# Ledger of designs, part 20: VH-VL binders against p56860

Target 1, 255 residues: p56860
Amino acid sequence: MMTAEVRTPEQGGGPLTTEPRAPRSAPGHADASAPAFGPETDPRDIIRWALAAHPDLLMPSAFNLNGVVLLDLAAQAGYRGEVVFVDTGYHFPETLATRDRLESRYPELTFVTLNAGASPDDGQTPPDLYASDPDACCAARKVDPLQRYLKEQGPSALLNARSRDQASTRADIPFVEEGGARRRVNPLAHWTREQLEAYAAEHDLPVNPLYFDGFLSIGCWPCTRAVKPGEDARAGRWAGKGKTECGLWQGENKL

## First folded at step 4 (VH-VL)

Design o8 (framework fv_barzolvolimab)
Fold by ESMFold2-Fast, scan of step 4:
Structure o8 (fold): chain C 255 residues (1-255), chain A 119 residues (1-119), chain B 107 residues (1-107)
Amino acid sequence: as target 1 above (255 residues)
Amino acid sequence: QVQLVQSGAEVKKPGASVKLSCKASGYTFTSYYINWVRQAPGKGLEWIARINPSSGNTYYNEKFKGRATLTADKSTSTAYMQLSSLRSEDTAVYFCARHGYMGYDLDYWGQGTTVTVSS
Amino acid sequence: DIVMTQSPSSLSASVGDRVTITCKASQGISSYVAWYQQKPGKAPKALIYSASSLQSGVPDRFTGSGSGTDFTLTISSLQPEDFADYFCQQYNSYPLTFGGGTKVEIK
């Protein structure tokens, strides 16, 4: 007999089937304009503004270093909404274990796991879609399930853990992005990797152990490798495939 | 239509254990935390614990830690609470309730199970 | 634990009356308050979440207001089916805690 607190991390952990709730109309100040934030703004102040403007705020997370730091700051700022994780069926066991540790540490947050589609039937035979079509793999296993959930829930804004320090493609992200289906808030836009690491250490946050083995940006096991000295933090994602971002943040497909 | 259907009334002696069930239907069981709340006759509501049915992860009110044990069976969409070392003051109606969209508000409730502890 | 102090513990009212119930948190809880209605022998029914958001299917004569430490549930024009017990609940922090309840009785 296992107790309710026991976790059994396995490679992939087994897919979780989730069904989005019927959206509830939350009162909000969705038309509230974004304030001026600057390089010295406390991320908690940005989060508090976002909560006041968007009571239906949701936080997607892959539980990388940035995501873990954002969770802690959001909890301190009063965030009590959903943390949305897409179970692609191809996560490292370390990633699923990190999620489980975060759920235990932040009981005040609601963790929702979205099933990314059919479970892999044969875990010992690698799926070939990432090799033949990495964009289709990302769309089917991550982008499409998350977009479907967000369309059904209809949040007016998202809390994202992106920072300008992560990649050249992120160098100019603003604190608040307008346009598309919803507002996107980046409270950590101005924080460096060194600041994130110092914060996580100071607050004894559960960080994915693969981070310390050079996996500075952690995704699904078929598409992630350790970065080499001098490489961009996201260089390990889709190595050799000519891809650095999932379609979540590309063009008009932005969430 | 979301429904939470609870097991029938229980009569127990002091020192015994009781295991209550809460069967969910009309939604994806693994997407929503299940909470347990009790109400002694003529008294207010007291929160016991919650479970994430997907992971099995639990969080307990310190008052009930060590006596209450929450579990969930995904194959039958059923949550359980076992309460051990029963005392007369555990006589109450026990409710299961689902978390709401905006967090820990409780949006759907079971009908309640009456537990009577008497010698 | 956050203590939720609810007042009054009981009140008598007539159909058509405006009824106000208050709830005070022992510390700041932002807007993380829900309100419930309970009739004798029945489970609580959710009325309000996030201090002021009406639950689906609940009549608009029920309104919630407040933030921080002071919260109010108002029934603008009391109906016969509204004679019941009412509870507030904070969900800012574990453990979840409820107010002591307000019994709304016919005059």
Scores: ipSAE 0.007, ipTM 0.470, lowest interface PAE 12.0, mean pLDDT 78

Design o9 (framework fv_barzolvolimab)
Fold by ESMFold2-Fast, scan of step 4:
Structure o9 (fold): chain C 255 residues (1-255), chain A 119 residues (1-119), chain B 107 residues (1-107)
Amino acid sequence: as target 1 above (255 residues)
Amino acid sequence: QVQLVQSGAEVKKPGASVKLSCKASGYTFTSYYINWVRQAPGKGLEWIARINPSSGNTYYNEKFKGRATLTADKSTSTAYMQLSSLRSEDTAVYFCARHGYSGYDLDYWGQGTTVTVSS
Amino acid sequence: DIVMTQSPSSLSASVGDRVTITCKASQGISSYVAWYQQKPGKAPKALIYSASSLQSGVPDRFTGSGSGTDFTLTISSLQPEDFADYFCQQYYSYPLTFGGGTKVEIK
């Protein structure tokens, strides 16, 4: 059994609480083969397959349009696991409000907020690290907490809300992604922004209001701007930095 | 070590209210939902309600809606359940329990608080 | 409400025996079933989550299986400390509901 631990600053990390969860042995389903999914496949069928193959599925979410739509489809498909959000201390108030509306709408899901109540001044990272070293800021406040949680929980797969039309870097993502520490399932890989918007409207889903003000991809406020007509949806992320993905999808940091 | 420590036994008259506490330690209080479950003498387990300590969001079993009120104090890592309009049928051991690895499996439980409703 | 029907209500067994307890849901609940052990005067102790995943610190003589509506808890070689009440619980839909319990008694 794991215990919660609070490290002192002298232990090289300041106060850090580790979530106590039962360590998991590698599940027998990790190598199950995916069916042939295609452009006609209902995302709910992909989710149902993933849940059967990986009963320990987790769904990380930042509650962007894709995430909200995936959450609704997953709930319909029978997903009752965790929705994992990282509180970086730099979220728009609208993002936190969207999370709270979703939690109220989907009481059967468990909304886990890592580092709940995080502030820009956490005593560990410089307050302006996002400006001087956005990669270090993303790693410390989002990537590292999520990777630590995933390592502790040991899910054999993640349910992700990525779609091929979000950015050129995502144009070829498969429905089921192999390699790395765990499988990644992308039930919305083939859905367009127009389909996502229509679905959200039809089902009256709580969409972050910043989306309607041109924030087509919403991250932390220091690194997010409204996109211009004709730009990729993720062009507003890390504007001017030559970056469209947080470290979550790059090299050894792939989830 | 994960621990949930509950308040001591209560004896109440019919019509009274009772407020029970559940103090959490050994984990990040705001990252886990707290559930309340009761067990009448010699009977099975009955789920009452749950709270997310991070948001304050609650969900109640319809049977207890309007009588049970859940709250949580982040500063003391303590969850509370108040049950009003007590009847003899409310005599039971009341447990708090943390949500677990896969959702609402309940992985750690408090020791229980006995509530006796009698004249 | 999802009704969890547990059987048998009680059984008598000897140390070393294989014990099987069954739980049936009134509707499909995927793998969202947990199993608990409860000894007299004590809180329930979690044994199994996600129908078949063993909780940390629980001996591997305890195994869970099943999906959909039919679930089983098995104790492969009963030990003296295993004489207790056992409960299944669904967590697919609110309200969370428990089986009626199975008392495992010494023969």
Scores: ipSAE 0.600, ipTM 0.827, lowest interface PAE 2.2, mean pLDDT 83

Design r21 (framework fv_rovalpituzumab)
Fold by ESMFold2-Fast, scan of step 4:
Structure r21 (fold): chain C 255 residues (1-255), chain A 118 residues (1-118), chain B 107 residues (1-107)
Amino acid sequence: as target 1 above (255 residues)
Amino acid sequence: QVQLVQSGAEVKKPGASVKVSCKASGYTFTSYGMNWVRQAPGQGLEWMGWISTYTGDTTYADDFKGRVTMTTDTSTSTAYMELRSLRSDDTAVYYCARDLRSGWTDYWGQGTLVTVSS
Amino acid sequence: EIVMTQSPATLSVSPGERATLSCKASQSVSSYLAWYQQKPGQAPRLLIYGASTRATGIPARFSGSGSGTEFTLTISSLQSEDFAVYYCQQYKNWPLTFGQGTKLEIK
């Protein structure tokens, strides 16, 4: 059974809610499948629509730049659901430190770490599986634990931090994806890496310091390298393997 | 809220060294790199180099390799730039500037005038 | 290194007019281009990044356009506070490089 580490807001120290006023832009429509969003839509309006349509919304995050920016925007829009992270045992120490900083900055949110304290020698996968079969390693250490948790919790939708600027495979992602087990909402689909970086800087968000050392896409340490200027943001992932996506977002019926 | 406060003006003789400091406040120091840029009187901007405030790794422009050293002290949120073997044409205002992913700079220090004369 | 060339060196215009400043890269920098404003005795101030994205707090009269090797900064309806030196900077390749600057002055 997967162990989970959960950090919830402290009683009495949690957010004291100022009565929310309706935003200038109406938050979604109860009977519509999805409203039309465009290149100038504020991500917070997309998040507010998603919350109105899906009160059970969950946010999986790897605490990459996109995830950190989405978390801040979601908190501003009134998101108070779970932020779900999978500890694969292969994260950079900088990634785990970024998670810890985010937990401290957003005490109003509930952070769930699946397989907390995982190590490369977990007894579940061969020690060199990441080198011989990266897809199998990703499935065993990240995809399978997350899918099991989502099956147990049963959210009707997920809030994802994917953007079109991240990779060629993501160039045409819509703001709302239908089909499969649940809806996927991509409030940052239209944001560029420059916009994400500037937003994080302006709001002093806890970002992974490896981004400033040339790592534009950060995953597990065995498969991440610094990216050259002008390269695809995910080119540093699975270097030498010809891979830019873990199986989580491949195929129409994943999650 | 973000501030970069640099050390005061310096007057040096040719052959000397100068060390300029840049104290950051209002943000998480180790989350952003630091660029150093100089400007000679009446001239344009010249990039000198960059430092990771997290790892201490540096990248220097070719014209300054061998004469410049950039360092940081994370306990005081301060970046330093030392330029050695000063020449008269090193007379310039030296700026530190907060780096967004080894790219553009959003906040700049006020500048430090270094005058090199005999 | 990528060489950035700005034109004109000096542009003389009156308040209320429109100013157009050009920046050319010796090779493609895609959209990895920023614009800075510098007033006498002051540090530079970021105006535009990503060729066309206005930085926080920058008035709407400032706009950037272009991609590849040719870029433009446009200032509509000039205000007295806009008379300054403007620099473009590429950040596609190391080392980072600036243009030589365009001085915007009162006619």
Scores: ipSAE 0.006, ipTM 0.524, lowest interface PAE 10.9, mean pLDDT 79

Design r22 (framework fv_rovalpituzumab)
Fold by ESMFold2-Fast, scan of step 4:
Parts: sequence; structure tokens; C-alpha cells
Structure r22 (fold): chain C 255 residues (1-255), chain A 118 residues (1-118), chain B 107 residues (1-107)
Amino acid sequence: as target 1 above (255 residues)
Amino acid sequence: QVQLVQSGAEVKKPGASVKVSCKASGYTFTSYGMNWVRQAPGQGLEWMGWISTYTGKTTYADDFKGRVTMTTDTSTSTAYMELRSLRSDDTAVYYCARGLSSGWTDYWGQGTLVTVSS
Amino acid sequence: EIVMTQSPATLSVSPGERATLSCKASQSVSSYLAWYQQKPGQAPRLLIYGASTRATGIPARFSGSGSGTEFTLTISSLQSEDFAVYYCQQYNNWPLTFGQGTKLEIK
């Protein structure tokens, strides 16, 4: 049984709680067919469909621009499920501060931080693993904890903040993905980075301030650099390591 | 409501310095950068530089390097642009404008006319 | 620096007509292009970003198109308040650069 820090609406803005996570109950009805969504579809309509088809929907988030925008749209569409974040021990302080601001702004949502208080030295993982083997670092500190939690909770679908504009590997993602352990819903698949920036600015959403210092794709501090105008947004992730995508979305590691 | 309110018009002699202020309200000041753009009488727009309101890091256009300094005061949500060694061809309206990371701007200040004459 | 060239310098049209404004970049700027409107005595106002996305509150008669080096701003049915100077701006490369402007005036 894994433990997590949890911030729930019923706690009324109090301190985070730490508790073992119980498995989720199976949905009460059969899967619904996905409708035909298009380039003009409001993301909130996609989210509303996903909630109706999958009442047990979960939203993993790293609290990058896409995640922050999706969270706001999901809250508007009636999402009241869990927002799941993995504390890798290597996050920028600005990322953790952004999480705290989001928890304050969306008291109606439950925020779950896996491995809360993680440090670079966990006594098991080599301290310099990020430099010698970035794939192993990603797997041990992010992918494995998230996959374990998802197996434990058993959601029938995930609400993801991926967009086609983020990287060449994401250029063809559909609004609804089949295959693997569960359905994946991408309400922002058709939105551009500029549309996401405009939306966040219009609604004064708590965006990680490093984003505007050129950190367009924010991950763990050892593997993130600022990008230049015209550079791929994910080029700042895994700079010099040959990676553009975390193993979460690659072949057999697909969530 | 987002507002950028700039300081009033200035008249300066050649060789002097001018410092224009831009007070932001209606949004989280440190979440967005600030661009400075000028426009000489009857001319087009010219980008001068950008400042991070969070870190204070700056990027200046080459034509202004060495005589421009951009700063912020986060406690008052105010950005500043100081231009030194003024020449008559620095006569222009100076604008602050809220900068998104992609480089386009959504909100502009009303402008500050700086006239450089002997 | 990337040079932005707008044409025509001045466009004379009547209310209710369609206006088409051109913006050309000396090198590819992909879709990283914005359009601004400036009325006499006023600050510029954002119309379009990402070459084709209208900013919030901008009327549907304004549309942008193009990619790479050639871009167009179209106003489908001119209103009296649309007579202004229009600027394009690239944000694909630093320093940020603007076109010289197209003045839209009444025939």
C-alpha cells in the first residue's frame, strides 16, 4: 500500500494529509463510444464526455503550462477527481511552489503527491543516475511510482494534457487513445502553445515563472534548459541526452 | 482588469538620461515578462528589450546595449526603463507591453513621450 | 535580424469593402507572427498571434493566414473604426522585429 500526501476539499484548506491509498471501485456502467471530435471542439466538451464515460477518471500532472490549463478547463467542466503529481526529488522549487498555488486556487479538487518529500538521495538510487542513465532515472523516480499508483487505483481512463504542438512524437495524438491498460483522453490535442499561453494569461492562472524565462518544457532540474524562439519546446528537456519524451508514452511503457 | 500605467511625458537635453516607469495591475506581476518598444514620430515600432519580472534577467536589442537598463520592483508591480546618453533621435513614444514567452504582447501601456531637445 | 516588409504602405478602401494586407519575412518565421492595430494617439492593440489565431475580443471580420515567409491579414467587411495603421511582428528569432506598417485609409 503506497502512502501519499493528499489535499482534499473536505479538509477546508488545512494541511496536507498523509494516508494509504485504497483501490478504486469499478465503474457502475459499460464503456461509452467516443464521439468524433474535431479542430473546433471545445476542450470542455471533450472533458464532459470523458467524465460521463469514465466516472473514475484521474488526471496526472507535472504542472507545466499544459497541465495548468487542462486543470482549469477540467474544473470548469465538473472534474472533481484526483490530480496526481510525482515528487521525484529533483523538481525546481518553482514547480513545487506552482503546485502549492494550484492547490490554493482549486480547493474543490483533490491533489495527490506521490513520494512527497522525496530527496535526491533515497538510499537505493545512485545520486548521479540522472547524468549516467537518464532513462533509468525517469523510470525509477517518475514512471514506476505513477504506474504503481495507477495499478492500485485502477482508473478506466486518464485525462492528459498532451498537445500535438509539443513535439514531433506527439504530432498525431488523437483526442481519445485506446490500447494499453486504460483509455487516455487528450482534450488539448489540437491547441497550440500560443493558445495555451493566451488562455493562461487571460485567466491569470498560476504558471511556473520559469516558463517565461525560456523553460518552455519544465522537468527535473538536472535535465532542463531554456529554449530559444523557434526551437522545439521539449528540446530543453534532456538537453544533450538525446531524449524528447519520457518513457510514459513510449511503446510498451504507455500508460 | 489588466492595466499598464506609464509615467508622464519628459523633456530632456542631449546627453541626459530618462527613466520611464510602468505600473502593472490586474494580474500576477511576476508571472509575465515585460517588453519595451519605442516609436519615433511618424515612424514604426522598434523593440528595445525584455525583462523577466521574476528573475530580473534582461535581453536588449543591439542598438540599445550599453545605454539601456531595464529593472523591476516586484513590491510595487512596477517596471522601469532607463535610457542614457540621450540623442535628438531618441525622441519617441516609449511603451511597456506585457510579454508572453513566445514574444508577442497582449497588453500595452498608454505610452510615454520623451522629447530630446537643446 | 529578420527584416519584415509590409505592402502596400498605404491602402485606400471604402467602408464595406474587403482589405488584404501583406507581410513578408526575409527568412522563415514558421507561424510565429502577430498582427497589431494602432489608431492615432493610441497604443498598439493585439489582433492576431500564431499567424491565424484571433486574440480575445477581436471581431470575426479579422483573419490571418500564411506561414514561413508570406503572411496576410484580411478584413472582410471594413467598418469605420478599422481605419488605422497595421503592423506585423515576428517572434521566431531575437531581436523581435516589426514591419514598417500599412496605413488603411478611406477612399
Scores: ipSAE 0.104, ipTM 0.625, lowest interface PAE 6.4, mean pLDDT 81

Design r23 (framework fv_rovalpituzumab)
Fold by ESMFold2-Fast, scan of step 4:
Structure r23 (fold): chain C 255 residues (1-255), chain A 118 residues (1-118), chain B 107 residues (1-107)
Amino acid sequence: as target 1 above (255 residues)
Amino acid sequence: QVQLVQSGAEVKKPGASVKVSCKASGYTFTSYGMNWVRQAPGQGLEWMGWISTYTGDTTYADDFKGRVTMTTDTSTSTAYMELRSLRSDDTAVYYCARDYSSGWTDYWGQGTLVTVSS
Amino acid sequence: EIVMTQSPATLSVSPGERATLSCKASQSVSRYLAWYQQKPGQAPRLLIYGASTRATGIPARFSGSGSGTEFTLTISSLQSEDFAVYYCQQYNNWPLTFGQGTKLEIK
């Protein structure tokens, strides 16, 4: 069982652990059709549309460059829903520090941290799984906790920070995806890495410092690769495993 | 409420072995690794090794390889550290400490004093 | 193994004053550094991890900074309960290694 932690700016030095949330009834899908979005569309207009169509919208975030930029744009567009972060137990300290800075900068938002494997009798998330199977570590510590939370909360749509520029598997993502358990909105689908970097710099956004050290895709340090005793903890995400996507976006694990 | 409760003080002769236990409660035992750290009287902290509570895999510091064995019993949520061929300079307080993310230790046992004397 | 060196070995300060403790690594540990406090007869207590992140329940007067090979723990306004031994620990590489400790004592 996952424990949900509500983090507020007033508590900014640490998470507030609360009683587990009562499951929410899944709302019906909103029937509002997506407008024709294009390469000139301001992401904030896409976000405003999503908020109007889906008042229960949630924003999962790993607080990478895309996530930080989306957070700022969403706050400007009037987003006041939950920002959901999965604490796998294996995040780089820089990632957790970035989360803390974001909570402090956006007091109008509700940050929810899902703690995988922290609850007694969880049984689903062994912490050392990264040593034997990094893919299983990703599934148990990130995919499964997030999927369970989303089933409990039942949002009709998710606001995602995916862009076409991130990977070949993302090259053709639309602004609004149907199918699966819920609608997915990708306001940054058309933005390039250069645009994201320029935006973050211009608005003085707290970017994970590892990004500037060449960690363009930042995950949990043991789950980023199979880190063994004696190995440098600094490594590329899934280095040597030939993978560019976590199971969050694949088949039955699709959000 | 997380607790790590260690076995009581031991007095051993040189050449003997000691097995210290660390019983965990208040969390899912297999969801965190366990570090073992010792501290000789008036000295600093010395890392001895780490064990995965899930796989049983271990990593030992070079100074203890060949003399230390770390094990777990998941049915009782207990970790063990056995040190063999005891010397007088093995006199120390031995701690188990819960491993968060294969790095820092967030909860420590109360310590077990092992005295090695003739 | 990565060698952690703390300085000074002993720091004498008065209550209400600021204390600054140093920790140096023999090679880069990025930000993978923790600080622990130990009082006589007690087990160590986690203060800071990730070089600068305060552990839950740790007072705001404790702050950590640094990256690479140079790290600092600062206590802004010393309270009587802060007089203890402080250890830094790197977790960038196996084996995990601790500094030798800095004893903070009343002047």
Scores: ipSAE 0.000, ipTM 0.409, lowest interface PAE 16.7, mean pLDDT 75

Design r24 (framework fv_rovalpituzumab)
Fold by ESMFold2-Fast, scan of step 4:
Structure r24 (fold): chain C 255 residues (1-255), chain A 118 residues (1-118), chain B 107 residues (1-107)
Amino acid sequence: as target 1 above (255 residues)
Amino acid sequence: QVQLVQSGAEVKKPGASVKVSCKASGYTFTSYYMNWVRQAPGQGLEWMGWISTYTGDTTYADDFKGRVTMTTDTSTSTAYMELRSLRSDDTAVYYCARKLSSGWTDYWGQGTLVTVSS
Amino acid sequence: EIVMTQSPATLSVSPGERATLSCKASQSVSSYLAWYQQKPGQAPRLLIYGASTRATGIPARFSGSGSGTEFTLTISSLQSEDFAVYYCQQYNNWPLTFGQGTKLEIK
């Protein structure tokens, strides 16, 4: 069934309010419509629920550790939808090689690469935007291509690889997040980085080789540095810019 | 299944060098660091250093800097640890172990006993 | 370097009893702590990582707890094969450091 969803960042699916949205109370971080998932819930059970509720489910992935683990768990749970990757033009070669290894390992899945443009000189993105305005660079090369694709495809929900221990901004994400243009499902919300690393190791999953050089969180090359032991895993991203989260998950750009 | 198979026991004289090998199988060799840990008879575990199997970059513990060299041969999925200028107190079982990026080790080799005596 | 101190050095218990092993760090290591078991003549075996997550294949009687500077390994119903030396290891800061070990002996 086709239902018209508001897909522009400024419309958000409902009338704009003059007051800030009150935080929703969700015991066990489950929303009012979802089952009560808890700290012992197998991520595959969350994925199976999401597939039953949303047969049109899509999985955006940057092929970081979380994304690789989620992909394997989703394939086991019966996910056969699209895995959507945004090629920003600024990825490390190791990230693209990881994508290629994943495509070979999961032939049952459809991998979609969205190209931000043929080059940084495409006339849409200024050559030095990543240095002068990282937020605008993120929007032009990552957020906008993904937003356009999601508007065209019209999924009722997204399967995301976010976990609560990745950064302070993610510390309280629920398993099922409602509101906005579509539902967001976070099957790995309760998993730690150590659990993700152990799972990947046990299953010999493709891991971006840059983790060996202290890159605990890998983004575009202009905005990523090696993380020192004891630092927040995302501290190496947006180094010197005071930013720990891409606009993809913030305010009116929330997907 | 993951296996780390180390070379056999060695007996060396003080001042000699020893090179221990560790052959990996059952996983993608270049996806994990190789950690080296030793254990003197009746003593605890002592970290020696690690090597990135992908870049070849090494990190050595201060007590072994200048005497240890860690290398890999990716074509054979083998890691090596060479310890030079051996002393009697270098007598120990030397382990290779697969290190995850965060720093714990999930699989260990069987160990190689190196005895240094005159 | 972070110094890891285990206590007691030796713990004497009978099969079927509960054993509690302590590990203390000289400064906070958050939850970045692993526990290993070593039997005579064998390589160490991973039991717990992330202070409390049991490694694959490790029996449910093994549990880890703690955060910051104080950590505990508990074995709830000792089996004969559990008598071994146990090591804690921190991986929050480099260099990696191990405790000196706790030997679990049959009383």
Scores: ipSAE 0.181, ipTM 0.652, lowest interface PAE 5.8, mean pLDDT 79

Design r25 (framework fv_rovalpituzumab)
Fold by ESMFold2-Fast, scan of step 4:
Structure r25 (fold): chain C 255 residues (1-255), chain A 118 residues (1-118), chain B 107 residues (1-107)
Amino acid sequence: as target 1 above (255 residues)
Amino acid sequence: QVQLVQSGAEVKKPGASVKVSCKASGYTFTSYGMNWVRQAPGQGLEWMGWISTYTGDTTYADDFKGRVTMTTDTSTSTAYMELRSLRSDDTAVYYCARDFSRGWTDYWGQGTLVTVSS
Amino acid sequence: EIVMTQSPATLSVSPGERATLSCKASQSVSSYLAWYQQKPGQAPRLLIYKASTRATGIPARFSGSGSGTEFTLTISSLQSEDFAVYYCQQYNNWPLTFGQGTKLEIK
């Protein structure tokens, strides 16, 4: 049984508890074809469609700019499901503070932090694994816990904050991805970084302060650096190691 | 600079109501919840309740349920706490305090003294 | 509700000495405990949250430790400005509850 720190609508901005998370009953399912979404489609319309087609929808988030913008749009569109974050033991304090601010702002949502209070020494993974084998570290501390949770919860679809503007590897992502274990919905696929920044500023969203110091894509501190002007937004992740994705979207670790 | 500025001292008779305001500045009002805490003269701190500045949802301590109402006005970045059916033992300094996360508070208002007497 | 008990009620120490303040919870609050400092006539000031994380601007002489039901605030090399009342607060469960305070006095 995995443990989780949970903030529910019943508790509002109050105390969080750490608790074991049991598998829940199989959620509903709808076999609905995606409509033809385009460059003018409001992300809220995509989210509303996704909720109608997949009432069991879940939203994993690392609370980067895209994630906080998606969270606000999803709340407006009527999303009341879980927002799932994995505590790897290597997050910047600014990332955890951003999560905490979002939990206070969206008390109507359930925030689930998997492996809450994780430390670099968990007794199972080598403390320096992030330096010698970042793929194995990512799999053990982020991908595996999330995949176990998703298998136990059994959502028929995930709501993701990916956009085509983030990296060359994401340039052609569709609004709705088929295949794998479940459907993936990308309501922000067509939004640019400038649109995301403008939306966040207009709605005073709690953006990770490291973003304004050049950390355009924020992961764990051992594998993240500020990007230079003109670099791909994800160039700061796993710098020097030829890696830009944490395995969630590829191979046997695909969500 | 984060500031929480509260309304001035109030003197009320038993049975009356008091409404304390807390005006926030220097940050995005809707990004942080607001706690209300009171302190009777010479006594410790007592939590009264919490409000979401984004949704308006509230959670009140049992001792105050039915007598307290917490509200916000997002257009003026102001939180309010109204306490009804005042008793002499409600004499206290009332604080608003910004909920950074999880119920712990990083910034506090200066306090509002409410005196309940004849 | 979770009852927070602080001890001692009053601690008398001299400047330059080390002060250790205790806080006990009636049931486990994990690491969800904060410490506040209050000087006469002033609002409380956050010192520590999550049992051991120092708030922004708080001097390194303040440190917190503990988990579950027993917590400690330690002030090394006391300065004259540190003489105040200190409150612990749990935020693991609703309602939020505070200890009754420990008054730190100059000897």
Scores: ipSAE 0.000, ipTM 0.410, lowest interface PAE 16.1, mean pLDDT 79

